Miniprotein binders against q5jf28. Designs and how they scored, part 2

Target 1, 318 residues: q5jf28
Amino acid sequence: MERERLIKTVEAILRGAGYRVARLDLKGSCFDLVASRLFLLLFIKATVNIDTITEEQAEDLKRLAKFFKASPLIVGLRSKSGELEEGVVYERFGIYALRPETLYDALLNNELPAVFAERGGLYVRINGELLRELREKHGYSVNELAQLLGVSRKSLLNYERGEQAVSLDVAIQLEEIFDEALAEPIDILRAKVEADLNVKPETPLEREVFERLKKLGLGLVKVKKAPFNAISTEDDIRLLTGIDERKTRSTIKRAEMVAEVGRIVNSGGVFILEKTKAEVVSEVPLIPKESLEEVKDADELIELIDKLKKEIKEKLFS

## First folded at step 1 (miniprotein)

Design r6a
Fold by ESMFold2-Fast, scan of step 2:
Structure r6a (fold): chain B 318 residues (1-318), chain A 120 residues (1-120)
Amino acid sequence: as target 1 above (318 residues)
Amino acid sequence: DPEEIKEKILELAWKAERSDDPDEIRKLIEKLVEIARKTKDPELIAYLIEALAMIADESDDPETIKELIRKLVEIAKKSKDPELIEFLIEALELIAEESDDPEVIKKLEEKLKEIKEKLE
């Protein structure tokens, strides 16, 4: 219930801000929502307690964000330390984590957060050059301002160089002394993350399919915690690629999710099965592995996918 | 007709996957297990194992997942078919891959180890 309410709240915030949103109903997925507006693309994991996110989920989330040039984001309510604070950015495995109220302010009020939590404290990055200019303009020496703030001379110099974040208390004192905005906002909507896109397939079927797709000229980005197993790419072609032994209800549900996600990230979808009759689920073709032997390159695979989609559509409307 | 029974299995699994009610999910699981009791066809039992695995994969409730694991292990042990046991191992590995609950993962690892050891 609490988790369902959180996800619905985040979806409502995104849609209210004009984002196109796809929601996933997939246990263990690295994201629950993907949202797009203008040049912004967000992959969002919604979890009541941010500490429940696994390292595997975080790595896959960063992998998807890196590939799609998107921002990964965790939206949650608490951690082991208690309730998350509004306006404060937390971190889990290198991913920003924040409250739904903080996301609301960023998207609907154009108010980015500036405070971040680290090792039990609250901190703010400040404009060090502006701090130095304001100090000099008001006639303070380094030692005088350091004494006023209750910090060491070395700390103040590090603040002015932009080498050290200040505590929230120091940030408040600086605002009171200078009456100027020194805080640097945290750009949670344009976060850049690092991830290894060269992860290897692990199951025998996945290895066989990956080998065949690579021989067709497709690049592959493997993911584990998503409704698809890989992103297959060649030039302008992008396919969210599922791999299963057979068609099951889980396969159908994941194909439906792949169709929804694909619309948001402007990518096609395909499921490759060891045993199946060729068919289409929500515009996502399900093809037998043997069909990959019938095509010679990536272009022919796309032609096969398009042909299957067209044949089903013509049959329904004929 | 085996094809009709397969369709019934998938229908029950679909209803369970879409349900948010643990009591309804439990009743649907009981119906799937009842079908398993009435069929001795290895192919149909394999479909039942797959259906129960799909329900476990979709469920957020650790207790429901643990119950599904128990039912899967029980079905495979009663049939004593080596091919079904191999299929059960594959299904349990799939559930383990998708689970994010430490207790469920531990239970799956315990059962997977127990089954693999018994297979020797």
Scores: ipSAE 0.000, ipTM 0.144, lowest interface PAE 21.5, mean pLDDT 81
ESMFold2 (binder alone), alone request of step 1: mean pLDDT 67; pTM 0.568

Design t7a
Fold by ESMFold2-Fast, scan of step 2:
Structure t7a (fold): chain B 318 residues (1-318), chain A 92 residues (1-92)
Amino acid sequence: as target 1 above (318 residues)
Amino acid sequence: SLEIYIEVEHDGKTYEFEFEISSPEEVKEIIEKIKELVERTGADEIIVWVEADSPEEAKELAKLIEEILRKAGFDEVEITIEGNKILITAEK
């Protein structure tokens, strides 16, 4: 119950905050939810234990986030160290991880978290310049305030320079002494990540299809832990691209997911198969690999996709 | 230093199990516990996370766990290995 309840809770939080949401039911996927609102786009991995996320899943999640200029996020309940705390941001492979209650506060209460977990402790980034101003206005010397906080003079100077985060205990003491908000929020909704977009295809079929798409002028971003194998792009064209040897139940399920995700990320979808008859699943065309030889560039591929969608629709009503 | 984390889902309920293994002899005991767990719970989804001591041990353990899950009726088994770390997801 916990995993299904977690995913439904996250979806409800996003929809309640006005996001358009697509949910995936795909084993091993790097994300379970994708959500969009105005200028914000989130790729979310939901898992009861955040330690179950692999480095490969994390790299694919960061790759998707980087390509779509989106923010990746992990929502979970526990780690090997126990239950995650509300209001605390954790990290897995460079991706923020937090509880659904923390996401709720960020989206519905406009309360971003400020506490992060690192090296077995809890820490807060503070406004160092404001700290210095408040220290001087209240007449404390560096040594006097350091002694009150139980920290070294060097640490206090680093806090004021913005070079070191404070422990949660020190953050609490500072707010009690100065009666001012010093904590800097962590913008979990606009996190930017770095990822290598130049990942090589793994299978012989993927290599053939990538080669043919590149000859059409399309750039390609490979992903493995998603309902598609690549993102194909040229100028304003974006296609979530699936690649399979033949049509299977998995192909149909993934095409349906590609259609849903595509609507949220404003991208088309296509599945390229070694051998198939032209077909459309949830507005996503399934085309044979040989069809790529019949077009000369990316624009003609889009025209072929649109033509096949219309042709199949007309045949269904004849 | 081998660590095993297991999530089992049945009837919308999720159960978590954590094991720390210090010797090779314990691997057989854990394999038997995984078999018993799958059979006892009637699980429709299982996630197994393992951190092994070497990439070779990881590949060996992944194969053994896959055999157990397929024999228990899981038709769809996906294995991801990253160095000495393993993630296995399986559904009936």
Scores: ipSAE 0.000, ipTM 0.259, lowest interface PAE 18.2, mean pLDDT 83
ESMFold2 (binder alone), alone request of step 1: mean pLDDT 74; pTM 0.700

## First folded at step 2 (miniprotein)

Design a1
Fold by ESMFold2-Fast, scan of step 2:
Structure a1 (fold): chain B 318 residues (1-318), chain A 102 residues (1-102)
Amino acid sequence: as target 1 above (318 residues)
Amino acid sequence: SPEELEKKIEELLRKAWELAEEILKLADEAERLGDPEAIEKVLDLIFEAAELLYEVMRLAEELRKKGDPELLKKAEELLREAEKLIEEARKLLEEVKKRLEK
């Protein structure tokens, strides 16, 4: 399958560049890979056709990126307009989208892309101050250079002020005229995104669990398209928090994913279930909702989580 | 000359990669302590140093294209600042280790 090959390729590129990587196999998730190197953290959605990403997935991806101070990225092969071009950055709901070859060049060849696609054209941000200096050095007036490039005087002034990107054709012409690099690279690995972290729980069980966790002093960030339902936080503590009615195969698989993601993003995990006995899956405790009534604050919840983890370790040695 | 410029660029990149290796060692050592709050400032310092090293590498590429001596001077300045931050991070990490002690 094309999607499976894409994900494996992206994972190989990241690992080859020294990143620690966790992969998810979760249908509908807002990300498929999370990767960390030094202090760079990437949440990556891999999709063959970038247009298939929903607005809900994009919002959750940006929410996770904002919370973890990470960069969101879409890696794909095509759009409705056809194959994506190598070295070109596309955009979907405010998230950079690019080919795996473009990611390879950025991570392994230290070659950031500079060309971006917008409204059916290809564009380049240029160093406007340097453009003005080169124009003056070569004795061109604003009108003379504008005519030479086939652009309006207003456009050229906007280019020099850094207020307008140039077409790829104009960028090529400028390099030929001045024999200087004017293109500004696009830092796809440090993208700033905006997202609303105040999303309300949707199910009765989620509302009840959120209310209880808030009473314990935990802040909460709700997510919908991930292996967990919320990120619970208090001071230095972060918990990827799952919420389910009961333990199912899906619960177990998501707990395993939470453990893997948690290692990359330096966060613990916990699943809160309506009905279960306390147990641990891949170092992620599964606790009944009623256990939240037995703890007074966030510190006691962490003690309960640690106690459950220790009990499992002791059983491994017996 | 182009040959002199290339040697200076190679030296900048060599030193930048040496410092990047030190950052990786410090980060690994800090993370191994298993106390995210205690190492937060150490990680902030080496993250800042990493950003400066990325900028040094960017300036080195720009220097190769433009040959502007100001870019070389700027890159050398940032390289020295990164080295200073790495040294500060190393000292702070040793303090954290002593505090966590037993």
Scores: ipSAE 0.000, ipTM 0.189, lowest interface PAE 12.1, mean pLDDT 85

Design a11
Fold by ESMFold2-Fast, scan of step 2:
Structure a11 (fold): chain B 318 residues (1-318), chain A 102 residues (1-102)
Amino acid sequence: as target 1 above (318 residues)
Amino acid sequence: SPEELEKKIEELLRKAWELAKEILKLADEAERLGDPEAIEKVLRLIFEAARLLYEVMRLAEELRKKGDPELLKKAEELLREAEKLIEEARKLLEEVKKRLEK
């Protein structure tokens, strides 16, 4: 129940801020929501306790974010250490984690967070050059200001060089002393992440399908914790690609999710199965592996997908 | 009494979540209109409603901790404002659908 309330809250915040949103109900998925507005794209994992995200989920989330030039976010309420604080950015596996209230402030109040949690403390990145300038303008020596703040001379010099974040207490003292905003905001909506996009397929069927798609000229990015197995790409073509041995209830549900996600990330969808009759689920074609031999390149694959979608639509509305 | 206060908080949160579901539904319908100007107008109304509902939920949690009747009154006022904005969005969405039929 608490997880459902969290997801609905996050979705309401995003939609209220003008984002288009797709929600997934897929156990173990690396994301629960994907949202777009203008030039911004967000992949969001919603979890009550941010420590429940697995390394595998985090790697896939970063991979999706890197491929789509999107920002990954974890939105949660607590960690093993207790309740998350509003206005504080946490981190798990290189991904920002924050409360719904923090996301709300960023999106609806245009107030980015500046405080981050690290190794049991709260810290703030400050404008070190501005700090030095204010210190000199007010007539403080390095030693005098360091003593006033209760920090070492070396720490103060590191702060002024931008080499060390200050504790929250020091940040508060600095703003009280100088009456100036020194904190640098954390741009949670445009986070840059690193991920290896060259992950190899795991199953024999995946290897066969990947080989055929590569022969068509498509690049492939493998994912495991999503409703699709890979992203297939060539120039302006992007396909969220599912791979299964047979059509099951799970296949149908995942195809429906692929259709919704595809709408938000401006990508098509296709499911390639070992053996099946060609059909379409929620605008997503399900085709047998052998159909890949009917096409010469990526453009012909798109033509096949479009043909199947048209044939099914005509049958449904006639 | 504590039991009476808890029931009022639960009812407040239940109503807030019902309205939040309506916002999600209206946003989804607006996105399907294919008219950028109409979409912007509907989204602006649901934007304000979502903001108010989020504040209602925050006040409800604060009310649970402090027991201050003023927080309940404020939350109920914001809930009524959110209801009004959602109804305006719904009417505007129906107006736009009607015009696009032409």
Scores: ipSAE 0.000, ipTM 0.242, lowest interface PAE 13.9, mean pLDDT 84

Design a15
Fold by ESMFold2-Fast, scan of step 2:
Structure a15 (fold): chain B 318 residues (1-318), chain A 102 residues (1-102)
Amino acid sequence: as target 1 above (318 residues)
Amino acid sequence: SPEELEKKIEELERKAEELAEEIKKLLDEAERLGDPEAIEKVADLIEWAMEALKLVERLAEMLRKKGDPELLKKAEELLRYAEKLIEFARKLLEEVKKRLEK
């Protein structure tokens, strides 16, 4: 209930802000929503307690974000320390985490957060160069301003050099003293993350399929916590690639999810199965592994995919 | 007129969307080639396009308050500014494309 309400709230915020949105219904996935608007692409994990996110989920989320040049984001309500505060950015495994109210303000009020939580405190990045200029203009020595703020001389010098964030209390005091905006906003919608895109396949079937796709000239990015097993790429070709031993209800559901996600990230989808009759689910072809031996390169694979989609459409309307 | 302004805002939104798709493709190419200067220039393109989008959104909001002559005048000024931002972003896009062609 709580989680369902959270996801619906986040989806409503995104759609209200003009984003195209696809929602996933997949337990254990590294993301629950993917949203696009102009230059912005967001992979969002919605979870009531942000501490429940595993390192594996976070790594896959960052991997997807890096590959698609998207921003990963966690939207939640609480942590081990209690309720998350509105306007405060938290962090989990290098990913920004925040309340839905904070996302609402960023997207619908054009009001980015500036406060972040770290080791039990609230902090603000400030314009250190501007701080030094204001201090000198108002005639304060380093010691005098440090005394007024109740901080050490060393801390004040670090603030001015941009090497240390100030506490929220100090940030408020500084803006009251100088009557100037010193806080730097946190661009939660354009976060850059680091991730290793060269992850090895784990199952024998995945290894065989990856080898065959690589021989066709496709680059591969493996993921675990998503409705697909890999992203296959070559030039302008992008395929969300599922791998299963046989067609199951799970396969069909994931193919439907792949179609929706693909629409948002401008990518096709395909499922490679050990044993199957060639067919199409929600415009996503399911093809037998042996079909990869019948094509010589990535372009022929795309031709096969397009041919299967066309044959199904013609059969339905004949 | 409000009707003419509405048509121009819709055209600008379409141009901004087209520009966004081209910038995304250019970013892919710059990263594929590992060119940090090109990546930085694409960041500038994104900034210019985002500013244009903010102005288009502000113009749409002003149009909803139609019937106020001062708001219509201000909207026309913002429209010209948004058009210039899109033009500058287009010029930067072509410069980066030429750089990557080398």
Scores: ipSAE 0.013, ipTM 0.358, lowest interface PAE 8.7, mean pLDDT 84

Design a16
Fold by ESMFold2-Fast, scan of step 2:
Structure a16 (fold): chain B 318 residues (1-318), chain A 102 residues (1-102)
Amino acid sequence: as target 1 above (318 residues)
Amino acid sequence: SPEELEKKIEELERKAEELAEEIKKLLDEAERLGDPEAIELVADLIEYAMELLKFVERLAEELRKKGDPELLKKAEELLRWAEKAIELARKLLEMVKKRLEK
């Protein structure tokens, strides 16, 4: 209930800010929403308690963000330490986590957060060069300003070098002393993450399919916590690729999710099944694994996918 | 002052009541449309706006505990939270109005 309301809130904020949004209803997924606007692409995990996100979910979220040149984000309400504060950025496994109100301010008020939580305290990154310039302009020695702020000489020097963030109290004092904005905003909408894209397939069926797709000339990026098993690539073409033994209710729902996600990330979809008749679900072809043996290269596979999509489209509009 | 605080609390409650009436009208309009997609989207946005108004009501109740000097120091922060909640609810209602026009 609380989770459902959180997701609806985040979706409403994104849509209100002019984003195109696709929502997933998939237990254990690394993201719940994907949203695009102009040059921005966001993969969002919505969770009431940010501590519930697993390392596996975080790794897959960063992998998707890296592949699509998108920003990952966690939106939540609390942690083990209590309720998250508005305007404060938290972190889980290298991913920014924040309240829906903070997202609202960033998207609709153009107010990026500047405060982040770390090791039980609140901190602000400041322009260290500007701090040094202001200190010298006002005639403060390093020792004098350090004493005034209640910090060590070493800490002040580290602040000026940009090697250490200041506490929120120190940030407030600095802006009061110098009457200048020193805080650097945290660009939560353009976060760049690193992830290993070379993850191995886990099941025997996945290994067989991956090996065959590679022999056909496709690049592959494996994911675990998403409605698809891999992202298949050939030049500028991307396919969100699902793999199942047979068509189940789960397969159909995931194909529908793949279609919606694909629309936002400008990618096609395909499901490769060990046992199936060739068909299409929400413009996503479901093809038998044997059809991979009948095509000679990636171009023929893409042609087959396009042919199946065209056949069902003609049937629906006849 | 206590007089200024009470006046601000009354203003906050008035704004919340006005938004609640507006939400009620928009919900009635959405139900009259008979369009399942429009009704669902409008209902979701209205539900969130109503939750924000309940939050504002709770904050107004907290602010009325005016016998404690420590609560007076926090009154300004609570008023800010309440004002932001009302602002967000109003933005959500603007989105609802635009959707109903389509």
Scores: ipSAE 0.000, ipTM 0.169, lowest interface PAE 18.0, mean pLDDT 81

Design a17
Fold by ESMFold2-Fast, scan of step 2:
Structure a17 (fold): chain B 318 residues (1-318), chain A 102 residues (1-102)
Amino acid sequence: as target 1 above (318 residues)
Amino acid sequence: SPEELEKKIEELERKAEELAEEIKKLLDEAERLGDPEAIEKVARLIEWAMKALKLVERLAEMLRKKGDPELLKKAERLLRYAEKLIEFARKLLEEVKKRLEK
């Protein structure tokens, strides 16, 4: 419904701006779109009401962003406080949230937002160095300008040092008084986030598969709210790794999603199943966990994956 | 110029006082209807209106105590800012009025 229209709008904005985009149709996922252009990589969660995002989804989104050196972003229309304002950046669990119109302006009009919402108010980071220069050139003392703005001396000094954002009304006052642009844009496309990449597996099957992959020399980053269960890595090797007990329609759809996402993030995919015959879905191999015992290290696992992909291609086209 | 500026400050004081009275009535209405979003927006209106009033008071003080021509130009810039702040507050007030009318 409204959510579908929102996702389609965001996808159109990204594609219009020259991004390669993969879309997920997965309930509860921490992201709905992943988009790449040159050195930029974005993981985007689209939700009508930004308050519906769970802490678990936000943590997984930040983990993916941190691992892939990407920027996480929430695109939405409202919160419990009402409609989100165009040009205003909100925050949810440490992730920037904004309207699709704000994203459009950033990507297609080269207009980054400068206003952010915090603790029920609207704020702007300003160029404190320029503020000090303008104050001195116009002959205002610190006390005089602080009184004119209706702020404390301490606040004004903090503004000039870049240690405190100003309220929107103060930002408007300053730009009117000095007739200069003082607002600093918020680089929503290059946000850096922190996340713990050392999350433990939760199910018995996940624990067993993680132990086997670790024995092969692979590092592992666990995620819960994505079409895969982990990212397996060794040197330049990256595998979006799914884990299921058996092949279901859900497994097949998730493998297709992993293939799409993998193309955008330049990563391979594999699904490891308790009970299955080796096969390939959209270039993503589905292998039984026992196959992990046939290989001695990460390189041999990659060779197995490549062999399976080649055998199935030859069977289909010969 | 100084006489014109004084008249504009008096006009701005009147407008700010009118705005404050309307905001007070709007706050009472929002509280009566129990609309949290409207109450929050009215709080923002109060902040903007109070800031405009303080600016007007500062402008009046500057004109009374100093006769520097450069100070007059600074006062004119602050006056324009106060006018815009009152206009922004008026727009938000109309939005809240429409919301409360349902």
Scores: ipSAE 0.000, ipTM 0.131, lowest interface PAE 19.0, mean pLDDT 83

Design a18
Fold by ESMFold2-Fast, scan of step 2:
Structure a18 (fold): chain B 318 residues (1-318), chain A 102 residues (1-102)
Amino acid sequence: as target 1 above (318 residues)
Amino acid sequence: SPEELEKKIEELERKAEELAEEIKKLLDEAERLGDPEAIEKVELLIEYAMWLLKLVEFLAEELRKKGDPELLKKAEELLREAEKLIEEARKLLEEVKKRLEK
């Protein structure tokens, strides 16, 4: 199937470029891969048709990216308008979308894309200050260069001020006229996104757990389309926090995913359940919500998590 | 010259086709072994190589249009990378076969 091959291809590109990668097999998740290398962190949604991503998935992807200071990316093959072009950056809900070939060039060839698609056209941002310098050096007036390019005087002035991107055709003409690289690369690996981190809990259990965690001094970032329900944070403490009414097969699978994601994003994990006996799945503790009443603050919660993880290690070496 | 460039592009395309055939053979072998963990690593290497070959095909077509010698060097580098990945996949498959024979 195309989706499985796409995800494996993207994973292979990332690993080949020296990234540590965790893959999620979670239907409806806002991301399928998370990858880290040095100071770079990427949350990637892989979808054959980029138009299938939902607004809810996009918002959660941007929340995760904003919180972890990571770049969100959509990697796909097609849109409703046809196949995506290699070297072209598309956009859905404020998130860059691109082909696997484009990601390969960025990661393995140090060649960032410069062309972006907008409203049915292809465009390039150029170095406007350099354009003005080259125009003046070669003796062109604003009107003369505008006429050569087939654009208005106002457009050329906007190009030189960096206020307007040029069409791909104009970008090609400019590089031919001046014999200089004018295109500004799109830094897809360090994309800045905006997202509202103050999303309210939706279920009664989530509201109760959020209130208990807030009383411990933890800030909370709610997500819906991920293997966890929230990120709990205070100072340097970060916990990928799952919330369920009871332990199910799904809970166990999500805890395993939280462990893998946590390793990549340098965060701990915990699952808070309405009813359970305390246990640990892949170094992620599953604890009853009543245990939150037995701790005074975030530090004691971390101590409880560490204690449970240590007990499992001692049993393994017994 | 344009004739020299066309010959080099044809050579790139021929080598890419040869490697694509080797990939098909390796995938068939991996499927027959039935060891999920070892096969997954081999399949990842092969899929990466397949993707590099598709990129070589794209660069060859751009070479015909633009005649940029840097695109030729790029395509040759990617082709060599694909060869290395295919060789690594082949070695891993042989290691898996040896383990299963024990």
Scores: ipSAE 0.000, ipTM 0.208, lowest interface PAE 12.8, mean pLDDT 84

Design a19
Fold by ESMFold2-Fast, scan of step 2:
Structure a19 (fold): chain B 318 residues (1-318), chain A 102 residues (1-102)
Amino acid sequence: as target 1 above (318 residues)
Amino acid sequence: SPEELEKKIEELERKAEELAEEIKKLLDEAERLGDPEAIEKVADLIEEAMELLKEVERLAEELRKKGDPELLKKAELLLRYAEWLIELARFLLEEVKKRLEK
């Protein structure tokens, strides 16, 4: 439907721009696409109405972005206020939100947006130093230019200091008066976000698994709205870690998603289950939690994962 | 020859990029000026992109039979680009139509 069309459009834009892309089909996930090119990494939530993203989804998206040194992004078509405008950057829980056309312009036309929406208005950050230079070259006093723009003297001085964004109307007037580009672009592809990485496990099984992984020397970043429960890390080791009570169709699908995401973010994957026979799904091992008692450190866990992947390949080709 | 096939890939890639730029410009003009004729021209360009897709698909099939992995990779990238262009253009065309009907 409309959501499916939106996700396909965003994926097409990314792939057309040379990004490697993994797509998720997971209800309630904090992201739908992860994309990499060179040193850029994007976690993208695609939603028709940007107001439908929850605070919990946004916080998890920011956690993933912070951990992987990636940029989070929401791509959508409307809000409760109506259709999103092309070339305008919106915000939801501290994450940039924009139309697919805006993403297209940024990636394929090298045209970053400059207009942002705030408190019911449209605003532009301008090069204040250049504004001052142009005002002086054209012989305008602060009061004269402020009067021409219909703003206060204090506002104009704040614009020149870079302390206040101008309304879109004022930005248009300034470029008409001076015939110069004054707008500062918004770097939507290199956004930096803050997030708490110290979230605690929620279930008894998660607590048991986290405790064992910590004893192996692994640091843990808990996530809730993703195909995995945590990112396990030590030095150069990164594992997208799933935790389930038992193997289900959902477990298999999430393991497949973990494999695809892992290829984009250069991380391994593992699923730790309460009770299961050891097996591998799309190069992601599914192991019983008791297997964690059999290894003494993170290096041995990686060796176990690699051994399981190799053993299954050998049996298939024997 | 491999050199002739490489030139053909380069030629089709250039055509795809030109079509993408023209479609974007016409959609922007249709939205700004409310020109229904520009919408019809974009639909025609989408059909041209679909024909380009067919040409790239035939070229990729030929390259698979000849066993040239590097040229096949280039053709596959161009095929994905052409598919992307058609999908994006259809989406943008539908959005512009909705806005003009208001």
Scores: ipSAE 0.000, ipTM 0.220, lowest interface PAE 14.5, mean pLDDT 83

